VHH binders against q86xw9. Designs and how they scored, part 3

Target 1, 330 residues: q86xw9
Amino acid sequence: MGSRKKEIALQVNISTQELWEEMLSSKGLTVVDVYQGWCGPCKPVVSLFQKMRIEVGLDLLHFALAEADRLDVLEKYRGKCEPTFLFYAGGELVAVVRGANAPLLQKTILDQLEAEKKVLAEGRERKVIKDEALSDEDECVSHGKNNGEDEDMVSSERTCTLAIIKPDAVAHGKTDEIIMKIQEAGFEILTNEERTMTEAEVRLFYQHKAGEEAFEKLVHHMCSGPSHLLILTRTEGFEDVVTTWRTVMGPRDPNVARREQPESLRAQYGTEMPFNAVHGSRDREDADRELALLFPSLKFSDKDTEAPQGGEAEATAGPTEALCFPEDVD
Short names: E, the ipSAE of ESMFold2; O, the ipSAE of OpenDDE; V2, 0.75 times the mean of E and O plus 0.25 times the DockQ between their complexes.

## First folded at step 5 (VHH; framework vhh_etentamig_d1)

Design K40 (at its last look DockQ between E and O 0.02; V2 from the best seeds 0.00; counts 0 for: pae O 13.3 > 2, placed apart)
Fold by OpenDDE, look of step 6:
Structure K40 (fold): chain B 330 residues (1-330), chain A 120 residues (1-120)
Amino acid sequence: as target 1 above (330 residues)
Amino acid sequence: EVQLLESGGGLVQPGGSLRLSCAASGFTFSRYAMSWVRQAPGKGPEWVSGISGSGGSTYYADSVKGRFTISRDNSKNTLYLQMNSLRAEDTAVYYCAKDEYWSDTYFDYRGQGTLVTVSS
């Protein structure tokens, strides 16, 4: 019976408050990758952490994954797509690194580990920090009046998709015309947010395209100016909102769109790739991901797929009357 | 295409000063953290200093802390490294690197480098 060497996972998954407290009680330095469920953990840094595991050892260095959506203590880190690394020693926050900056992460790990060794060996005081990025958000929230948390519970019954009017279309003054066409096509616009997307956000948004040659050009374009982020729904018809929106947008390449679907938005307002005026989700899964990424405060009511309890149709065995078809002779 | 062009290297005496520059193009400079890395002859690459996209945060290796100052001018798409109190051990090729994402090598988004030689 070969002793399956329990491959000690590089990163401990912290999914509960109890595990969080256990982490805080651990000896040494813990680097926590704080992530949101829709983005996942920062994969690129795993190789760094593996390297550091080999070089420094794991006696006083720990790596963890923590999903911000599952832990109340990480509530303030929700809604941000930027990788965030929290450094804990002796149960206290000692450093924060934002972004997947490997040199900075490595340096911070080494510095904090050395500091922690001195604390453990010499009884030095830990330099505890407050995440300043979180403090400014708390002061702004305190003066806001009790206006009711209208949690825009988008009622579970309406399927939504994401539409983006891209910077090229906005810059050309086509926003209002596109919005009008969206409405004429039978969509309801639930949200219309104008903002310039951050590079980090765009990279995360289009992460599945990172291997494409035009990826950097796309990222640059999407960050070049303001976009309109729209949540679309459809109240009438049997057609899927995602599919209908894709039809209205037309082919991805504006040149193809002009040839094949001249009435499409991309044909009318797109110029050339990646300047194709509008974005839409590929499918329902993508729509959910994209909406969660860009609108983290949007609570999509999980449709309880109550599996219809298959009512046991009592097969009433009606009597098989043997219809004797007469042998007509002739 | 991302382009980084380092300049300002040269021969300097111990205790001297030098200012390196890196001209960046092909990306939105102000949105990326930038770093200086160096490679001495026969040694592996060493991270030297980093600066946030906004320039609000700066970071230094212990080996250069108090002697080197990293800065940036986002209006000029230029990264700087002021090096004071130079030592023989600072002799290396210095590279400017785009530092927003992890790279297996500090050099995935680096220029050609500029040589700094500290010698009496």
Scores: ipSAE 0.000, ipTM 0.248, lowest interface PAE 13.3, mean pLDDT 81
Fold by ESMFold2, look of step 6:
Structure K40 (fold): chain B 330 residues (1-330), chain A 120 residues (1-120)
Amino acid sequence: as target 1 above (330 residues)
Amino acid sequence: EVQLLESGGGLVQPGGSLRLSCAASGFTFSRYAMSWVRQAPGKGPEWVSGISGSGGSTYYADSVKGRFTISRDNSKNTLYLQMNSLRAEDTAVYYCAKDEYWSDTYFDYRGQGTLVTVSS
């Protein structure tokens, strides 16, 4: 059930430094559309903001408009090719979203609103961010198109999970088929490493099962031949990567998978326990632990924007920015 | 909070029978596979049997196949293990375990267990 049109403003126009300071004193989360005068405020997101205001009410979620040229505090956002959304809580910047990315805006609003509720109710420390280096580095010079979306520039914009194509599936020659289905399901594969896991790695990976009678059989299986160790991420959607991967895999028991989810990977490529073709982490905490165990040389950034960017391409010079990777770069 | 409560253990002579029960609460029982796990004195846990959420698929360790029958009643949120032709090596504490439906890394929850002792 939609609501009827009202006369109150969805977004408060902030045209002076005094209004900016008043906005900073607001309780809760304020989402600011920082726009350029030549293109105006971002129209496509207005319906999203209206929906979210209705869902969460008026007391902790506020929306504002600010033209970058009118406020000195917004000087570094002037001349950008796309709208910038600034998220303020308690007078501090807590998130930035670039571009009219409605799914990312919705996720960020919900995440930051939940975080601010905990700050207010429990006295937790607010996670404040800076937006200096990335806005200067991305597109400051010669670019005339609506490109350069920052889909992985938010503090929790992209997460990763571990996937393993196990020795049984590899030995049956199913690796390429499984990789194709992973890609068709909307995952990006950041790393694909063929590895015959050592006994030490497997014992650490499954150390919580030590002492079970089946543990030695599990160790033997996982050491019996090469596996493919994958790092997966999602490029779109509201669901987290760990949950989505678990759903695509299907139930752990291949016979259950064939009856209850016949399209799942374990239904198609598993035979019988323990030979269920693929592994996925239980939850976010275990995904982080398992990735650190198996990929100790990689770093998965805890800073706002840089989840698994790891290494860097060296800049070359001049008109072409060589620090960008092919993924999400125009 | 997930709760699993095992019952039905006791002292029995070789060749005898027992039926174990597990009352489950704190989750939608019918959507999760369930297992029985046992731990003999001085040994590590051993998976015994498993059953799918619907009850349509059952699985057994080789050591109990043909002697034990797992079942569930989803209307009563109860898991069962019928144990026939019991042997001394079946002596253990038996635990009801909630399978993590998609993950093969952990059994997240188990009850306090019920002791089965098989002796002459």
Scores: ipSAE 0.015, ipTM 0.233, lowest interface PAE 7.8, mean pLDDT 73
Fold by ESMFold2-Fast, scan of step 5:
Structure K40 (fold): chain B 330 residues (1-330), chain A 120 residues (1-120)
Amino acid sequence: as target 1 above (330 residues)
Amino acid sequence: EVQLLESGGGLVQPGGSLRLSCAASGFTFSRYAMSWVRQAPGKGPEWVSGISGSGGSTYYADSVKGRFTISRDNSKNTLYLQMNSLRAEDTAVYYCAKDEYWSDTYFDYRGQGTLVTVSS
């Protein structure tokens, strides 16, 4: 039931400051999906938004998309791979939801619609919030700030990683089964790009193993047909997305996977090396490198991660941006 | 720093036996699958055999099944390859390689190699 032709018109693409200001002047509630260019909009919530629009109607509920790096007002939301949903009413920020939490999004939409209807009908004051990340405005309860300021100083874990459904699994018609299992494991798929990797991409992707005979077989395999290049995130659990994805994939060798982790994707869909159905990054550092290499036309999460030389990365990589946003300003 | 040091190669006659050793350091040996890879004169590298981190699972190329036995001693950080019924086509430099348990490539690192020559 998800795919309908009018779904394209469901979310207004806010690509300029003028369109942002137009959104702020809209009557009713607007839910803005703030996304990073390198991961694109949160596609899994579209079916929920379609359902909510049908239930509520067109009058007071609006949806929008905004890339964090295109608008100065969204500077504080840059570098995050988990989506941020900003709720605006009467030009004011009234709620924030982080991550593709469908039950929380549904509840927040209903609560904020009811609140806005009361504002419009009864002239009540609107409840305005600040983003919690910048709302460190905490009243000192006579303790003084920084009294026992100790907190976890460890760098925050990123919530996105690269996954590839390889040509062997795609050719055997396993793509949909694998996607279902990824979703059942608690992942959200932010981007799904079906294409054949170029020889140049594959050689750079596996560059640290270039001296091995296995490398040439791997290059041949990865160029043999289309793969699905995925960007995965998690909305629940405390475990790092890279570690969780590796666990779901299982050991690299399907024979080892079948013996030691028979429930894993590589156990179920892999045959023999190099035909192990799926790829995942070894660690956070590799995830950064791989994402920068395979989505070079998209801005990378967090700070700039240096890609190994290579060529310039134009919009030829098929980013979501190239299909959704108007290229020219009138 | 990951270091792998192969030893035990030499000249043997067809039908003979050799035992190769690989001393590993710089990583938690028991957590990584290990492989033997060989490179014959004028040819590319060929994967020969692999063993899981625990030693519970072993794997062999069809060309060496029944003749070669891979094993490991995790207390000594040492990988072994027992080679029996050697043939002229087994002549190669043999390399010890550290596998990534999760990584979808065959090898992460290999050492300097040890030459095995099988001739009359």
Scores: ipSAE 0.157, ipTM 0.351, lowest interface PAE 3.6, mean pLDDT 74
ESMFold2 (binder alone), look of step 6: mean pLDDT 83; pTM 0.846

Design K42
Fold by ESMFold2-Fast, scan of step 5:
Structure K42 (fold): chain B 330 residues (1-330), chain A 122 residues (1-122)
Amino acid sequence: as target 1 above (330 residues)
Amino acid sequence: EVQLLESGGGLVQPGGSLRLSCAASGFTFSRYAMSWVRQAPGKGPEWVSGISGSGGYTYYADSVKGRFTISRDNSKNTLYLQMNSLRAEDTAVYYCAKSYDEYSDTYYFDYRGQGTLVTVSS
């Protein structure tokens, strides 16, 4: 193409089975960003990958992008609400990182590079893994072809949360700074939708908030201009995405945040209630509700459904699970 | 198990005063923002007042500002609402409500008590 730069791209776009097989034949470690078509590739990790490519080596570290819907080999990774990073060495899967956990990605890249250097230089055996986290989906959606338009997701192992950059922060020109801080905190932004929320959406969104005066002030504020509606994710099993986002935001009141957590977003970008710059869900149940309300056209694997609901909400991690039910019925 | 037990409601004449109490148990009281929410007969719930976990910050609905005072005693796990200059429109069941945590940007409540009835009449 006429405007293509001479520079070698950081991440190779794997759009065909032939390119996938070529990647598997590459010497060294390849980190594949497996993304969904509705969210695109993980932008927050690009700076980390650029840094690591420069610092650790050009010959043994490679990065790639692969759209899950484009490649049959990635069928099991379709419909996920978070990015999946697959680590390949010598054609074998050696690590998997779910979500944009920048510290974990950096550690995993360094660990796997050291392991692969020992394989290549010392003839050590490569530790190969299987992605066992998909076994539950394989059993419940083993006939997972096209299930029509129904939402039949059974898996709840992956976590997403809603974040809103509120009209006060947007109006003060702070959107890009806040996004940068979200990225620096290790979150992956799966979607970023700029729009003004409708009065109906705001009233339903804050359905648990009581009070005529305080409620109307909040409705007025949230409808006063554009917000950025974000879906954030992290790897399950490290830090809960909902809890981590709340910590990064800081206490609800900017005056409390400035006193107790001066590095938090609400301390830096909030002024006074209700102008506290950002929104986050209180817990997993609330996150699922908010995501379903504001992104109804997206299919989520981490949904709070009518069945099964019991035991999935933070409380039970037991080995017991009910029957795998068929298609949703309205 | 989270428990919130409200008390102090009753019949009072316009211009009178009442003090509501809420005894909390089953969670670390000092770490959670607390609120008073009321529901008048045939109407939806109305948020009345909120207080931070430390007690350093208080918030009021415009309809009660200057008349009601929210406070807490973290050593006793008790929330209070001092209601002065009561009006007929203050007639409602008053609920003690626990916020999920201090980090939520909403006044979301994950638990509320059984309520105490306040009737301003005559």
Scores: ipSAE 0.000, ipTM 0.228, lowest interface PAE 11.7, mean pLDDT 72

Design T03
Fold by ESMFold2-Fast, scan of step 5:
Structure T03 (fold): chain B 330 residues (1-330), chain A 120 residues (1-120)
Amino acid sequence: as target 1 above (330 residues)
Amino acid sequence: EVQLLESGGGLVQPGGSLRLSCAASGFTFSSYAMSWVRQAPGKGPEWVSGISGSGGSTYYADSVKGRFTISRDNSKNTLYLQMNSLRAEDTAVYYCAKDFYGLESWFDYRGQGTLVTVSS
């Protein structure tokens, strides 16, 4: 019991306005776990924070706990069971992570530490955000997503893209690793369907490649076993989900990816064409086409507020209410 | 094979609160959106709420918006539904389901659910 009391607490308990103000004056980055009294703080993230404390030290990285009912400044966060992590640097809010997403928390901590080091060392501007996350009772505000960029703070709209974890990666048992990397990259996965695509679906899906010499090899591969069909949206301050996903995937040819972008998914999990582990759409028009082809029963508006609503006597109508589609269809 | 075990239901008076839990196994929990579906006596299933795999996005049926809160703990493979200001119309067996919209997964999964009775 004596030795336990001698150790410095991982997370500072902010129980007063004075302690909150002391936190805001701290040099570096502070990650605040905002919790409700009836939920308690998010215990699952403690292992991650302990690991980061050991790896990074405490000079520029601090962790704190704050009960929403105890501090007037946290009034807008009351009544939510969802864990909310507020990131402060130089007294300003710089990021918000909602939910116990350990990969996203780790990435956000590392990214914000790097950003704050550049502010302190190079005098760069700090990117400040405004968290307008009220409860779902306010239809015009955030659905708990993170918006680190000014453009993302203004927009209440959310766009989707298609991702496929291809049969080569699935057959090699890499699905879970790839999903973790997708989440680390700031994507939110709305749907994950495991199934084998039919030859007819693959030929229609890749119809723009029908004239290519390697087309039949591609068709055969895509029909060779189950794929994971994913709908991705953005969780962080990424402006274009389609372009961001293409960047995370890396160059189409794994040999090029390993040479030019070794940290990309295709570099790590691809072997040789057509076995490049993952698929993404070329552009917004292609994404909308692919989503409509593979998820025809699911309709998802560009706005989160137009996503499935309720009030139906039977919820069978809910899944079909919204999906991202091209706006130029008459 | 997907296994989902709901708990936390019971008898509660109008205006009361309950917290439901769902223990999930047989799949990589954090890789899938999850939802709550309810079925009132003599009625078909009704989608109540959905949450993304990360927990970053939540959606609610209009009938429960502002009263219910969905959340998840991916380290424990557990889904939650906090129900406040309960009404007689909320009386139903509550099921958790794999995927954001959940109804097709619910038809595949034939578990017992957890009964919530709101009665004066």
Scores: ipSAE 0.000, ipTM 0.337, lowest interface PAE 12.0, mean pLDDT 73

Design U01
Fold by ESMFold2-Fast, scan of step 5:
Structure U01 (fold): chain B 330 residues (1-330), chain A 119 residues (1-119)
Amino acid sequence: as target 1 above (330 residues)
Amino acid sequence: EVQLLESGGGLVQPGGSLRLSCAASGFTFSSYAMSWVRQAPGKGPEWVSGISGSGGRTYYADSVKGRFTISRDNSKNTLYLQMNSLRAEDTAVYYCAKGTYWGYSFDYRGQGTLVTVSS
């Protein structure tokens, strides 16, 4: 009644076609978490949505939940392995975010809210999109992310690149800030390994620079403390991940980066060569080489590529090596 | 200081279910890929499942696909493994691991929780 406080859920459950049509008629931006019944709503984004609701207010930003199997309008989203976030404004689809990428969701919410405020205040036209995923009838075949093919592992690695957060950035406590910037740029982080690279590993990794005067300084720096070794992919696989990562990093020299691309990682977190905070592969060939050098187990962990005449090379030698942390001896 | 604390293990009959949890602290949980790794008695470690930092991508070992589900709650700094249709071969100490989503390269590992599947 009018004398009692109404409880307002963070996300409205859209369980009927009538509620879906009501959502489409809502003023402002609605972010719909389209989930599968077996996995439930995406729990990792709840704290982000709570924060965004507090910061932006309730009048123009709304959150909703929709189970893909319950609504016929979501038929094309059924069987997807990752959550799908649909952004609606004025009854029209204005953005799609695939996966629970919290930094990308935050950026998309802010960008779309600004756009919708201009539509409402200035009569500007909405930029309406078509969701490419609606053309995919079998993108995630039941449990289809695990297809068990070595070819598919290689294809996945073709859409991946290596990134390193270097010892200078790690030592300055910038790892988490840099990771947030990477995620804000639309990258998914597939692995994040914190370790100190060995001298032999660094010399092999940078072998093409062995003749350069600054080579020994680079080797010393890379061995001076822990780095974070990352494998990055894009939420959308059609963008060249290697080129996109190089763009986000900015020019190699931090002084050049600050002048030419002040928002780049090297501009923000680099100081002077060789202390430029982050590493990325030069091109696709280098990415494949670098990934093979630093993550050899990852490339050959496909258990379906078993030897034709029985399994050989038993585990007696120590698969424990993958989980052991070695003693530090200089 | 990075800390990973697993829980939820126990004795369960074949065909049963268990849900494992891993409480993480000392790092920005949402920024890191996480994995479950198990070690059966007398065997080496086996990677079981991995999840990206955002939760948007998951991978599973062939031995568990269709039976196990990995998930995370970044608001609670907690990793989960829902294990259904358990088999005697799933008997192992299960470890939470920081840093890798698909494979065996990890920079930190928890203390483990024992799962015994037995009649």
Scores: ipSAE 0.000, ipTM 0.272, lowest interface PAE 14.2, mean pLDDT 73

Design U02
Fold by ESMFold2-Fast, scan of step 5:
Structure U02 (fold): chain B 330 residues (1-330), chain A 121 residues (1-121)
Amino acid sequence: as target 1 above (330 residues)
Amino acid sequence: EVQLLESGGGLVQPGGSLRLSCAASGFTFSSYAMSWVRQAPGKGPEWVSGISGSGGSTYYADSVKGRFTISRDNSKNTLYLQMNSLRAEDTAVYYCAKSRYVWGYSYFDYRGQGTLVTVSS
């Protein structure tokens, strides 16, 4: 049982123009989560902000929420499918992050906080930016960016983890009970895919265990029937989602779990190795690797289409909504 | 090309029921969470309900909890919204929305054209 009072206090709700002006006058860096009413605030980044609050403190780092439809100053951000994070220091816009990109948000917060500390301590010049969303001209053509830049961000993701409900638990009809317990533990399940893993996939997934005596039994078990492949996130708590999921699962060996943590999933639903009901990533690096391996399509939604690679570009909306400039005026 | 096509909207009396459908194509439907989003005349859009890729987890806005039920049929690539005990305040264009997940990213990357629901006597 947790209290949401600390989580609510983390982000100030800027519901009026007066509160917006107060935010602009605050000392230090303020990160504003500009959200649409139809999607709500970006819950997956809350765990990152809570972690940064613990590590950095709130003396020079502040977080806020602002609904785009409630504030006239945010009119240019209305109707967007992604949250927009605005970074203000000394009343000036110093950075913008589009989308719920936890690694980029963490990097941007650290970079801008360091810059603002130098402004406040040394009188260094503040680098101010202009957001194109605030201009009268809507620019649909971005400067070409190498998609390979996204590949370097895999190891720094902090807001989600992989979970697997293994074939032993699925075969024993325990899937729904385990899902219920995951939800009761405070996790949000972002996706749940039921499929049988291939032998090649399992061998790559568990490559670090190839030297273990029971490796072939593990491979056989994971290929023996369907698993449920889950992406989990948390909206509460200061602990990393990877660590929290490992705690809920309990010790790897079900016999150890039953002795030391009888309420854990492996204690309740595991029998004996390798039949321990559930899998979780060892750490952040493993979680990023495992997510990329099992959900490659989710990294690039524009590659989910059945259209061939190198075909005509996919539109995020209808043709009229996808283009900033009309093809025909007459 | 991702396509989402809503249907099932119409005129209904207060206290009545409607079932909305959304036919999805151009992506692996079972791998993505889906949502229903509505926009009332002269107001901004409001998130109504969400469902995980497998259908194992469902979520509802407080304004519709206990009255609406979201479901999906992954074999038919179809999303549903069962709306019961409809109120005048439920009058809106209802949109089917696809979620995108990228290691902690969570947002809607596609919406359909919408289906109009009018609750009036």
Scores: ipSAE 0.000, ipTM 0.233, lowest interface PAE 13.3, mean pLDDT 72

